# Designs tried in a protein design chat: miniprotein binders against Mucin-6 (MUC6). Part 11

Target 1, 185 residues: Mucin-6 (MUC6), of Homo sapiens (Human) (q6w4x9r395to579)
Amino acid sequence: GHCSLEGGSFVTTFDARPYRFHGTCTYILLQSPQLPEDGALMAVYDKSGVSHSETSLVAVVYLSRQDKIVISQDEVVTNNGEAKWLPYKTRNITVFRQTSTHLQMATSFGLELVVQLRPIFQAYVTVGPQFRGQTRGLCGNFNGDTTDDFTTSMGIAEGTASLFVDSWRAGNCPAALERETDPCS

## First folded at step 4 (miniprotein)

Design xn19 (from xn0 with R6Y E62T)
Fold by ESMFold2-Fast, scan of step 4:
Structure xn19 (fold): chain B 185 residues (1-185), chain A 83 residues (1-83)
Amino acid sequence: as target 1 above (185 residues)
Amino acid sequence: SDLEEYLKREIELVEKWLKELEERAKKGGISEDVKKLIEEARELVKRAKEALERGDLLTAATLLIRAFLLLRRAAERLAEEEE
């Protein structure tokens, strides 16, 4: 299955449901029991351009108990806080320059990430068939049904992208709608 | 700037959640696996605060995400262990 983060703020889920959001936070993109060592893929969004209402992808993070790989729009790749020269190889993960404008993170566990650095920072996630019905996060649940792709972190199917996206925030950030009414959220 | 402001708020949220889970752990009847997840999360939060203080925003963000995921796992397992 294929999930994309394109044009700064557009997402297409593994079940091919497109949506758009505006938010400045770290979001869980993909979480699955198929990822080793409690692994998860996350996306960092920050303000884009001059407009307060526009946001864009600025970094992608692969996080597990063993690795903290960050790929930023400035072409900096770190693991566990240390800058790495490419190609960078671990036991199960290799990060390398695929083209002058693209980096790839290849894994042994059925996850592939391609990051476009220029002209716009974008990400493409590919997962093997073993992930079917076993994914959570912004990329959807990969169950072949687009009607429940907006399943929140609490397991509730939502009718709007904003509520879905807000549920996958990896911390306390302003809601995607730029206002919050709950002082503790 | 926006990322730094977000990270400051995130640290406050994660510390509050960490404190809540630590208090539940002190109550007793919680598995050692859950206690270790909480302990590891506390250490990651401390390192994240240090990274933020030196202006290393991406390291701080990464450490906080990891702490958040550990606390989420601890909370999920704790919920399973509670009635």
Scores: ipSAE 0.000, ipTM 0.145, lowest interface PAE 14.6, mean pLDDT 71

Design xn2 (from xn0 with L58F)
Fold by ESMFold2-Fast, scan of step 4:
Structure xn2 (fold): chain B 185 residues (1-185), chain A 83 residues (1-83)
Amino acid sequence: as target 1 above (185 residues)
Amino acid sequence: SDLEERLKREIELVEKWLKELEERAKKGGISEDVKKLIEEARELVKRAKEALERGDLFTAAELLIRAFLLLRRAAERLAEEEE
């Protein structure tokens, strides 16, 4: 399955449902029991000046019990707050510069992330078939039915993107100059 | 599969860079250090292809990254030796 974060504020879920939102916080893109050590993929959105949206993706975060890998639009990669030179490797994850405009995070557990740095910061998430029906977050539930892609963190299917997006807020809202808060999950 | 397709493209790029560095090296004498770096990179690409064939995508990606690092070092040393 493929999930994309494009054009600043457009998301296409694993079941190919497109939507748009105007959020300025950190949001859970993907949680799954298939991710090791309580892993989760998250996206940070902030206010933007792009022609299509007032908010844009500014960073992607992979968080587990051992690692907090942050890839930002400034082309800085950190793990647990320490800047890393690429290529950067852990036991199950490798982050490297695939092209002059793209970074890739490859994993041994069926998750791949590609970030486009220029001309617009964008992200592409690929998951293997073992994730089918076992995902939750902004990228949807990957069950082959788009009508329930807006399932909130409380398990309720919503008809609108705004309630869905708000339910997956994971922390700080940098565009509002707020400090980081405890994650909801 | 998407990662597999990207790794295949990356192998093609590395092989093109290997060819370019080898042609560049032919225009002048090269040190044993540079020759060793190019040969090591070629071996890593070969191992990456083998890992990809057996479905070990993580190992293939790791080997390709190591190959890129060696080629970058070879290119830097070639530039120094030519100037």
Scores: ipSAE 0.000, ipTM 0.082, lowest interface PAE 20.7, mean pLDDT 71

Design xn20 (from xn0 with R6E E10Y)
Fold by ESMFold2-Fast, scan of step 4:
Structure xn20 (fold): chain B 185 residues (1-185), chain A 83 residues (1-83)
Amino acid sequence: as target 1 above (185 residues)
Amino acid sequence: SDLEEELKRYIELVEKWLKELEERAKKGGISEDVKKLIEEARELVKRAKEALERGDLLTAAELLIRAFLLLRRAAERLAEEEE
């Protein structure tokens, strides 16, 4: 199944349900028992410099008991706080430059992430069939039914994106950045 | 320079897809939701081209990506509506 984070604030779930949100926090994209060592994929959003009322993706994080891999829009890749040169390899994960504008994180456990660096920072998540019906987070539940794709962290199916997105916020959310240094476009 | 050339290629791709969906819409029998998505994408492409002509590359990129996402949504809904 495919999930995409595009155009700064647009998400398409594994069941192909598109939605948009405004937020400046770290959000859980994907949690699953199929991810080893309590793994989770997360997205960091901040204020966009391109559009006044928009937020944009600024980093993607893969977190497990062993690893905290951060891929940011400035092309810095870290693991557990240490900067890494590409290609970067662990036992189960390889991060490498796919093209001049794309990075890929390949795994041995059925998760693949492609990050577009330019012209806009975007992410594409692919999961194998073993994840069907076993995902939670902004990418949806991957059960083939779009009507319950807005299932909150509390297990409630919502009809709107707002409570769904807010329920998947990670516990440490910094305040939105002021637009003091941004000129009027 | 590299970004500008990539945006020009992206515009060509999006315009080709927009034209294809507009031709399918002309045959009739599509919902107002699909027509609205195609119309909004057309306006976003127009604004993106204007931004590119001004040298506002990041605004052009954002608008083009939004147009692409609207066209993808229109195509998905149109496929469903075509039985």
Scores: ipSAE 0.000, ipTM 0.135, lowest interface PAE 15.4, mean pLDDT 72

Design xn23 (from xn0 with L13W W17E)
Fold by ESMFold2-Fast, scan of step 4:
Structure xn23 (fold): chain B 185 residues (1-185), chain A 83 residues (1-83)
Amino acid sequence: as target 1 above (185 residues)
Amino acid sequence: SDLEERLKREIEWVEKELKELEERAKKGGISEDVKKLIEEARELVKRAKEALERGDLLTAAELLIRAFLLLRRAAERLAEEEE
């Protein structure tokens, strides 16, 4: 399955449903029992440079009990807060420069991440067939049914992207809807 | 510009990869899904070339990334189908 974060604010789920992302927080992109050591892939969004109602991807984070790997739009790769030179290898994860404009995070557990650094920061997530029906987060549930792609962190299928996105915030960040409708922001 | 030269090289590389996938596909036994992915990637490359010719480097780069992803997806699916 493939999930993409493109054009600053667009997401396409593993079941191939597109939606627009509005948020200025860290969000859970992918959680699964197939990820080792309580692993999760997360996406960091911030306001775009031109409008307070538009947001864009600024970093991707892989978090587990052992690692916090951050790949940011400024081409900095860190693990647990320390900058790393590429190629960077751990037991199950390798981060390397795939092309002059792309970084890849390869894993031994069926997850692949490719980030485009230039001209626009974008991310592409690939998961193996073992993840089918076993994913949750912004990338959807990968069950072949697009009608429940907006399943919240509480297991409820929502009709709106904003409620779905807000449910996957990683902590106490302000709600995306509240920020977008605040004229004083 | 440096970006324009890089995009031209990337287009050449993607076209080479698409040609190799198309040759593998010609040997038979591929699904319609794989054929559609190859066709969509080829169309994106065409649009990327057109964007590059008119000097729209950012659009060309974005279209090339989309073409590359579809190309990769087609290659993965083709490998799965070939056993």
Scores: ipSAE 0.000, ipTM 0.097, lowest interface PAE 18.3, mean pLDDT 71

Design xn24 (from xn0 with L58Y A61L)
Fold by ESMFold2-Fast, scan of step 4:
Structure xn24 (fold): chain B 185 residues (1-185), chain A 83 residues (1-83)
Amino acid sequence: as target 1 above (185 residues)
Amino acid sequence: SDLEERLKREIELVEKWLKELEERAKKGGISEDVKKLIEEARELVKRAKEALERGDLYTALELLIRAFLLLRRAAERLAEEEE
């Protein structure tokens, strides 16, 4: 399954439900029992441009009991606070430069992350079939049904993206504002 | 200093949330899985406070994020276990 974080504030879930939000926080993107050592993928959003209404992806974080890998829009890769030269390898994770503008994080446990660094910081998450029906977070529950893709951290299916997004905050941050879908984009 | 002030505020909020979940756990029958999540979060918060006291801001931040994620998971499971 594929989940994308594009154009600063657009998200498409594993079940292909698109949505948009405004937020300045770290959010849980993907949490699953299929991730080893209590692993979770997180997305960091901050203000973009001159308008206070726009936010964009600024970093992606993979956190487990062993690792805290941060890939930022500044092209810095760290693990547990230490800058790493690419290619960077651990037992189960390899981070490398796929092209001059793209980094890839490959894992042995069915998770793949590709980040576009330029011209706009964007992320693409791929999970193997073993994750089906076993994901939670901004990327949705990967159960083949889009009607419950806005399932909050409390297990409640919401009708609005803002309540869904706010439930997945990984910190004390301002509430997200939902944005209307642009029918011409 | 900005990070240190943010971490102090975050620790206070996480400790308040931890106490609320612990108090709820005393009133209702909860699974051992939820109890373990709350216990692990408590230990991470303790370690985060110790890191902050010694000025190790990065370690405090990492431990606090881990504690927050465990409490989110505990809250989700509590919601699932309720009628």
Scores: ipSAE 0.000, ipTM 0.197, lowest interface PAE 13.5, mean pLDDT 74

Design xn26 (from xn0 with F68L R72W)
Fold by ESMFold2-Fast, scan of step 4:
Formats: sequence, C-alpha cells, structure tokens
Structure xn26 (fold): chain B 185 residues (1-185), chain A 83 residues (1-83)
Amino acid sequence: as target 1 above (185 residues)
Amino acid sequence: SDLEERLKREIELVEKWLKELEERAKKGGISEDVKKLIEEARELVKRAKEALERGDLLTAAELLIRALLLLWRAAERLAEEEE
C-alpha cells in the first residue's frame, strides 16, 4: 500500500481515501505491530503560506526502540538527536539522497519513506502486504475498505476527517512554541 | 493492549532521548530557551507515564507526542548552537 502527504495538508490513505485537514501539531501517521521494536511514523505540521494550504509538513519522524530518525524540511537528518551525514545506514534502515530533491528511508521490514524536499516538503509512505489490516493512524487501517479509514485513536470509525485527524493530534505545536522575541527566528 | 504495549516502549525511547539531550545540555553554553524545552519535556514524560499507569491511553499518547515535539525542537536548536 501507498499513503501520501502532499501540498502541505492533503493525505491519501493506504485504501486510497483522499482527505484534507488543517493542522499545526505532530500526528501519528502509522502505528503497526508489523513495525519492529515498536516502530511508528509521525508527521509534524506547522503554519504555512505556500501553495493553497494554511499548514505545511515540516518534518517526518520514525521512532522505534533503537532509532529516533527525524527528517526535516531544512534537509537535516538526525537519529537519536544527533545530526547524520547521508548516506546513513543502520542494521535495518538506510537513509540516502535518491535525487537532488528527494530523500529515501529504506528498511528491511517492508516500510519505505520518500521525502520530497523541493519545491514543497512532502512525504510518500509505502508498506508491504504484511501490513494489510494492521495499521493505525492518519494513513488509515489498510483493510481494503475506505468506509472505516477514519478510525480514531480510540478505535471509533468517524464519518468526517476532522474528528479522525484530531484524535491523532499532539498537544503543543511548533507555531505555538515559537517565541516572537527571538531575533534569530 | 497493543496501543498500551507500544506506548510503554515509546515512553522508554523518549526517556532515553531526554537523558541524551540532558547530557548534551550539561556541556554548557546552551540558551535558556533550550533548557526550558528540555524541562517541559521531562514533566510531560512524567505525566505520560502516570496516565499510562492508570490506563488513560489517549492522554498518555498525547502527552508523549507533546514531549517528542519539544525534544525535537530542543535537539534542532542544540544542533544549531553546536554547529
């Protein structure tokens, strides 16, 4: 399956259900028992004036027991808080520059992430067939039925994107945490 | 229970990252803003663990994600200051 985060606020789930939302927080994209060592993908959104969106994707995070990989719109890649030069390889994960405008995180466990850096920061998630029916988060449940793609973090299927997205939301957002008095921002 | 298992492990990872950032901060020369981000994240992780222990999985998940966001900001600013 394929899930995409495009144009700053457009999402297409693994079951090919498109939706749009406004968000300035961190959201869980993908949780699955198929991810080794309790892995999860998360997306960070902030305010934006680019394109036709009020918000934009600013970072993608892959978190597991061993790794905390952050790929930001500023082309910075960190793992466990330390900056990494590309190509960066662990036992099961390789992060590398696929093209002049794209980074890829390839894994041995059926997950691939492609990040477009320019002209707009965007993300594309691909998962193998072993993930079918075993995913939760903004990318949907990957069960071949789009009617329950809006399953909230509490396990309730919603008819609208708003309640679904809010259930996978973090609290404080980058925009809310930014200081107006910081001369370097 | 799947979510509870994952939250327990994610909290362990966040606690490890928090300790690593606290150790980097101990080297000195960091801004007060970064210190505040780390301190707030520490408190959020504590509250997330408490929520998880009482079975409030939604609150635990939200507090954990908030902590991760603050740690991400702290790590980014630390990297800038160390460059």
Scores: ipSAE 0.000, ipTM 0.118, lowest interface PAE 12.1, mean pLDDT 70

Design xn3 (from xn0 with L58W)
Fold by OpenDDE base, second read of step 5:
Structure xn3 (fold): chain B 185 residues (1-185), chain A 83 residues (1-83)
Amino acid sequence: as target 1 above (185 residues)
Amino acid sequence: SDLEERLKREIELVEKWLKELEERAKKGGISEDVKKLIEEARELVKRAKEALERGDLWTAAELLIRAFLLLRRAAERLAEEEE
């Protein structure tokens, strides 16, 4: 399964459903029992301009009971809020520079993350087949059906992206705004 | 738990950073934007501590991440303004 966060406000789910939203919160991208130690992948969005429609991805976070990894445009922050030199390795996670503009987080449990740092901060999430039907969050449920990707944290199918996205907020933030558009445009 | 202890350590580090940035911000010529960032970060840390006290570790973790990002932005802008 491949999930992408592109263009600042565009998301394509594991089931290849595209949608757009504008929010300034931290959202759960991926939760799954297949992630060890209650692990979750999160996306941090913030204002990129003066308009409510000017929002962008500013960081990707992997958080578990054992590890905390924050990937932002200029640094990788781990446990205790310290920036680390790359490659950074834990027992089952490795973060390294893939190219001059891309970082990669590789894991031993079937999660891969590629982050484009420049010119636009973008993220690409890949999960193994063992995650099929066992994912939740903004990246969807990875069950091959795009029509139920907007399932909220409470298990309710929503018709709009804004309500779906809001249900996956990790904190108390303003409501997200919805705009229907082609993410490839 | 390991997570709880980690979060406690992170809170201490963030609070230390807050103190440092606040001291620097007391100097004249600092923009209101930087001050607001610091204030917002402090509020988030406060809320994180409250979340930690009630055992809501994931909420605490999320709040600390946001606080850190704000402080980073504040520090960068502050450095520019001091030059």
Scores: ipSAE 0.225, ipTM 0.614, lowest interface PAE 2.0, mean pLDDT 89
Fold by ESMFold2-Fast, scan of step 4:
Structure xn3 (fold): chain B 185 residues (1-185), chain A 83 residues (1-83)
Amino acid sequence: as target 1 above (185 residues)
Amino acid sequence: SDLEERLKREIELVEKWLKELEERAKKGGISEDVKKLIEEARELVKRAKEALERGDLWTAAELLIRAFLLLRRAAERLAEEEE
């Protein structure tokens, strides 16, 4: 399944449900029992460099008991707070430069992340079939049904993206605003 | 510091949530998986508080995020088991 984080705050879930939001926080993108060592993929949003009234993706984090891999908009890759030269390899994870504008994090456990660095920071998440019906977070539940893609961390299906997004905050941050209307210019 | 004040507030909120989940887990024949998640979260919160007392703010923040993740998993599974 494929989940994307594009533009400022546009998300398309594994079941192909699109939505957008306005928020400044770290959010749980993907949580699953299929991730080893209590792993989770997270997305960091902050004020946009183009307009400080809009928010954008600024980093993607993979956190487990052993690793805290951060891939940031400024093209720095760290693990457990220490900067790493690419290609960077652990036993189960490899981070490398896929193209001049893209980094890839490949894993042995069915998760793949591609981040676009330029012209705008974006992320693309791919998961294997073993994740079907076993994902939670901003990328949805990967069950083939879009009607419950806004399932909160408490297991409740919400009608709005803002309540859904707020339930997946990884810290105590301001509430996200729903950005369902396209910008005029 | 700003981060230190934020971490103190977050620890207070996490401890309150942990206590709520522990009380809920005492009802309905909760699975060992949920109990394990709650217990592990409790240990992470304890370690986060100890790191904060030592002035190790980034370790405290990392442990606290891990605790939040485990509590979310416990709350989700608990909600599933209650229904």
Scores: ipSAE 0.005, ipTM 0.286, lowest interface PAE 10.1, mean pLDDT 74

Design xn4 (from xn0 with L58M E62T)
Fold by ESMFold2-Fast, scan of step 4:
Structure xn4 (fold): chain B 185 residues (1-185), chain A 83 residues (1-83)
Amino acid sequence: as target 1 above (185 residues)
Amino acid sequence: SDLEERLKREIELVEKWLKELEERAKKGGISEDVKKLIEEARELVKRAKEALERGDLMTAATLLIRAFLLLRRAAERLAEEEE
């Protein structure tokens, strides 16, 4: 399955449910028992420098008991804040420059992350079939049914994207505001 | 810098959340696991502020992310314990 974070604040879940939000927080993108050592993928959003009414992706974080990787537009930071030169390799994870504008984080456990650095910071998450029905977070539950993609951190299916997004906050941040997507799509 | 300003805002928000969870822990009825998560988060926030003061922005950012994750785990466990 494929989940994307594009155009600053636009998200498409593993089940292809699109939504948009306004938020300045760290959010859980993906949690799954398929991720080793209690692993989780997270996204950091902050106010857009060009428009104060919009928010944009500014970093993606992978964190487990074994690994800590922060990818931003300017740097890759690992393990207790150390900046790293690429390629960076651990036992199960390799971060490398795929092109002049893209970084890739490849793993041995069925998770792949591609980050576009320029012109806009964007992220693309790919998971193997073993993740089907076993994901939680902003990328949805990957069960083939878009009607419950807004399952909150407490296991409740919501009809509103903003309530869903708020449940996945990793901080006492302002409540997310629902942003207009194409209402007739 | 933009990152420094963002980190200052994030520290303010995480300190507010930490204070709310600490007040709840002070009232009692919270497991030792949750208290441990809150205390670990408090230490990470302290280290993040120290890193920010010395201009180590990437260390501050990483420590804050760890603090956020611990507070989220504490909040989830609290919700489970209260249900």
Scores: ipSAE 0.011, ipTM 0.198, lowest interface PAE 9.3, mean pLDDT 71

Design xn5 (from xn0 with L58Y E62A)
Fold by OpenDDE base, second read of step 5:
Structure xn5 (fold): chain B 185 residues (1-185), chain A 83 residues (1-83)
Amino acid sequence: as target 1 above (185 residues)
Amino acid sequence: SDLEERLKREIELVEKWLKELEERAKKGGISEDVKKLIEEARELVKRAKEALERGDLYTAAALLIRAFLLLRRAAERLAEEEE
């Protein structure tokens, strides 16, 4: 399964459902029992301009009981608030520079993350087949059915992206604004 | 849990950094934008602590990360203004 966060406000789920939202919160991108130690992938969005529609991804975070890895645009990798030299390696996670503009987080448990740092901060999440039907968050449920990708944190299928996205926010943030996906993006 | 303890330590570090930046921001010539970033970060730290008290570790972590990013931005801008 491949999930992408592109163009600052565009998301494509593991089931290849595209949608767009504008939010300035931290959201659960991926949660699964297949992730060890209560692991979760989170996406941090912030304002990139003056209008409500000017929002962008500013960081991706992997958080578990054992690890906290923050990938942001201006810093390579931070764990526990400290910048780390690459390659950074933990027990089951390795972060390294893939290209001059891309970082990669490789894991031993079937999660791969590629982050484009410049010119636009974008993220690409790949999960193995063992994750089928066992994922939650903005990346969807990876069950081959796009119609139920907007399942909230409470297990309710929503028809709109805004309510879906809001259900996965971490903390009290302003409501996300839904917008149609630009097919040209 | 290990995560909870880590978050507590991180909060302390962020609060320390916040204090340092606030002190620097009290000096003349600091932009209102920097002050706003610091204020927002302070609020996020407060909320993070509250989340931690509720046992909502992911929320606490998320808020703390946002606070950190704001403080980083504030520090960068502050450095530019001091030059």
Scores: ipSAE 0.345, ipTM 0.700, lowest interface PAE 1.5, mean pLDDT 89
Fold by ESMFold2-Fast, scan of step 4:
Structure xn5 (fold): chain B 185 residues (1-185), chain A 83 residues (1-83)
Amino acid sequence: as target 1 above (185 residues)
Amino acid sequence: SDLEERLKREIELVEKWLKELEERAKKGGISEDVKKLIEEARELVKRAKEALERGDLYTAAALLIRAFLLLRRAAERLAEEEE
């Protein structure tokens, strides 16, 4: 399956359900028992320019018990807070420059991430067939049915993207529904 | 536009790779999975060119990345099948 984070804040789930949201937080993009060492893929969103998009992707994070790999829009790759030269390799993960404008994180466990650095920071997530019906987060549940793509962290199918997105916050950020007077916007 | 010029060059490189993979695929029996990956990549490249022609540079870039990912998967699968 393919999940994409494109433009300012557009997401297409593994079941090809497109949606847009506004938020300035770290969100869980993908969790699955297929990810080793309690792994999770996360996306960091911040406010963008006032005239174009209210939020934009600024970093992608892969977090497990062993690693905290951050790939940011400023082309810095860190693991556990330390900057790394590319190609960077761990036991099961390699981060490398695929082209002059793209970085790739390849794994041995069926997850691939490609980030476009320029002209706009965006991300593409590919998962193998072992992930079918075993994903949760902003990329959806990968069960072949789009009617339950907005399944919250509590396992409830919602009719709106706002409640779905808010349920997958990973940081201490205000809920999107409460953001009309956010100091950051 | 610097971006527009770069995207045109990247499309040329992806098209060349697409043709090379299609030639490799025709030399031997390939799975439907590999054939589908190559066909989807060809369609994405076509849509990327159309986006570029209408001045939608970000859409063109996004489609081109997706095409590249599919071609890499096709190449990896094809290498396995050649064993």
Scores: ipSAE 0.000, ipTM 0.108, lowest interface PAE 17.3, mean pLDDT 70

Design xn7 (from xn0 with E62L)
Fold by ESMFold2-Fast, scan of step 4:
Structure xn7 (fold): chain B 185 residues (1-185), chain A 83 residues (1-83)
Amino acid sequence: as target 1 above (185 residues)
Amino acid sequence: SDLEERLKREIELVEKWLKELEERAKKGGISEDVKKLIEEARELVKRAKEALERGDLLTAALLLIRAFLLLRRAAERLAEEEE
């Protein structure tokens, strides 16, 4: 399956359900028992310029008990807080420059990440067939049914993206839902 | 390795960097943007330490990532302003 984070704040899930959100936080993209050592893939979003209504992807993080790999908009790759020269290899993970504008993180456990650095910071997540029905997070549950792609961290299928996205917030961030409230309702 | 031990080491490194940037900022003539980045990073580090103390390792790790990104932006802008 393929999940994409594009155009600043657009997401397409593994089951090909598109949505958009507004938020300034770290969000869980992908959790799965198929990821070793309690691994999780996460996305960091922040404000775009002077406009407070728009947010954009600024970093992608892979966190496990062994690794904290951060690939950021400023083209720096770190692991556990230390800057790394590419290609960077661990036992199960390799980060390398795929093209002049793209970095790739390849793994031995069926996860691949491609990050576009220019002209817009974007991310593309690919998972092998062993992940089918075994994923949680912003990228959806990868079960072949788009109607339950907005399954929250508590296991509830929501009809709207806002409640879904807010359930996958990580860290101490304000809820995105409050910004989307219609002042005329 | 133990995630908790790794996070404690990261907090020490981030606090050292924060102190270095705050010291550079004290020399004056920096923009409000840089001051706000440093102040926001300081608050995130404080919350990360509190999360670690209560055993919330995931929250601590994520707050530290955000603090680190803000400090990098502050350092870049500060370097530009010093030139």
Scores: ipSAE 0.013, ipTM 0.355, lowest interface PAE 8.1, mean pLDDT 74

Design xn8 (from xn0 with L58W E62M)
Fold by ESMFold2-Fast, scan of step 4:
Structure xn8 (fold): chain B 185 residues (1-185), chain A 83 residues (1-83)
Amino acid sequence: as target 1 above (185 residues)
Amino acid sequence: SDLEERLKREIELVEKWLKELEERAKKGGISEDVKKLIEEARELVKRAKEALERGDLWTAAMLLIRAFLLLRRAAERLAEEEE
């Protein structure tokens, strides 16, 4: 299955349901029992420089009990807070430069991530058939039925993307930070 | 837990980087943009520590990711301003 985060605000789920993304937080993109060491793939969104009313992808994160790999729009790759030169290998994960504008994270457990760095930061997630019906998060449930792709973290199928997206927020977004930087707040 | 110990180490690393960027900023004078990024990162680290203290490891991890992103932007802008 293929899931894509394109432009600043466009997502296509594993079941090929497209929707617009709005928000400035860290979101769970993919959770699955097929990911080792309680792994999860996450996306960080912030305000866009192209139309400040829109949001854009600024980083993709793979977090497990062993690793915290962050791939950022500034082309920096870190693991557990330390910057890494490419190609970078762990036990089950390799991050490398696929082209001059693309990085790839390849894994031994059926997950692949390709990140476009320029001209716009974008992400493409590929999962093997073992993930079918076993995914949760912004990329949907990968069950072959698009009508329940907006299933929230509480297991409720929503008709609109906004409640779906909000339910997949990972942790607390800093309200004080928004308040201090917005002259209209 | 392994994650808790890892997050504790990352907080120490972020705090060390914050101090380094603050010292670099003092040597050249800095824009309000850089000051804002450093201060925002400090606040995120503070909240990450609080989350870690209460055992909310996922919130701590997410706040630290945001702190790292802000510090990288601060370092980039500092490099530009030092030229």
Scores: ipSAE 0.013, ipTM 0.388, lowest interface PAE 8.7, mean pLDDT 75

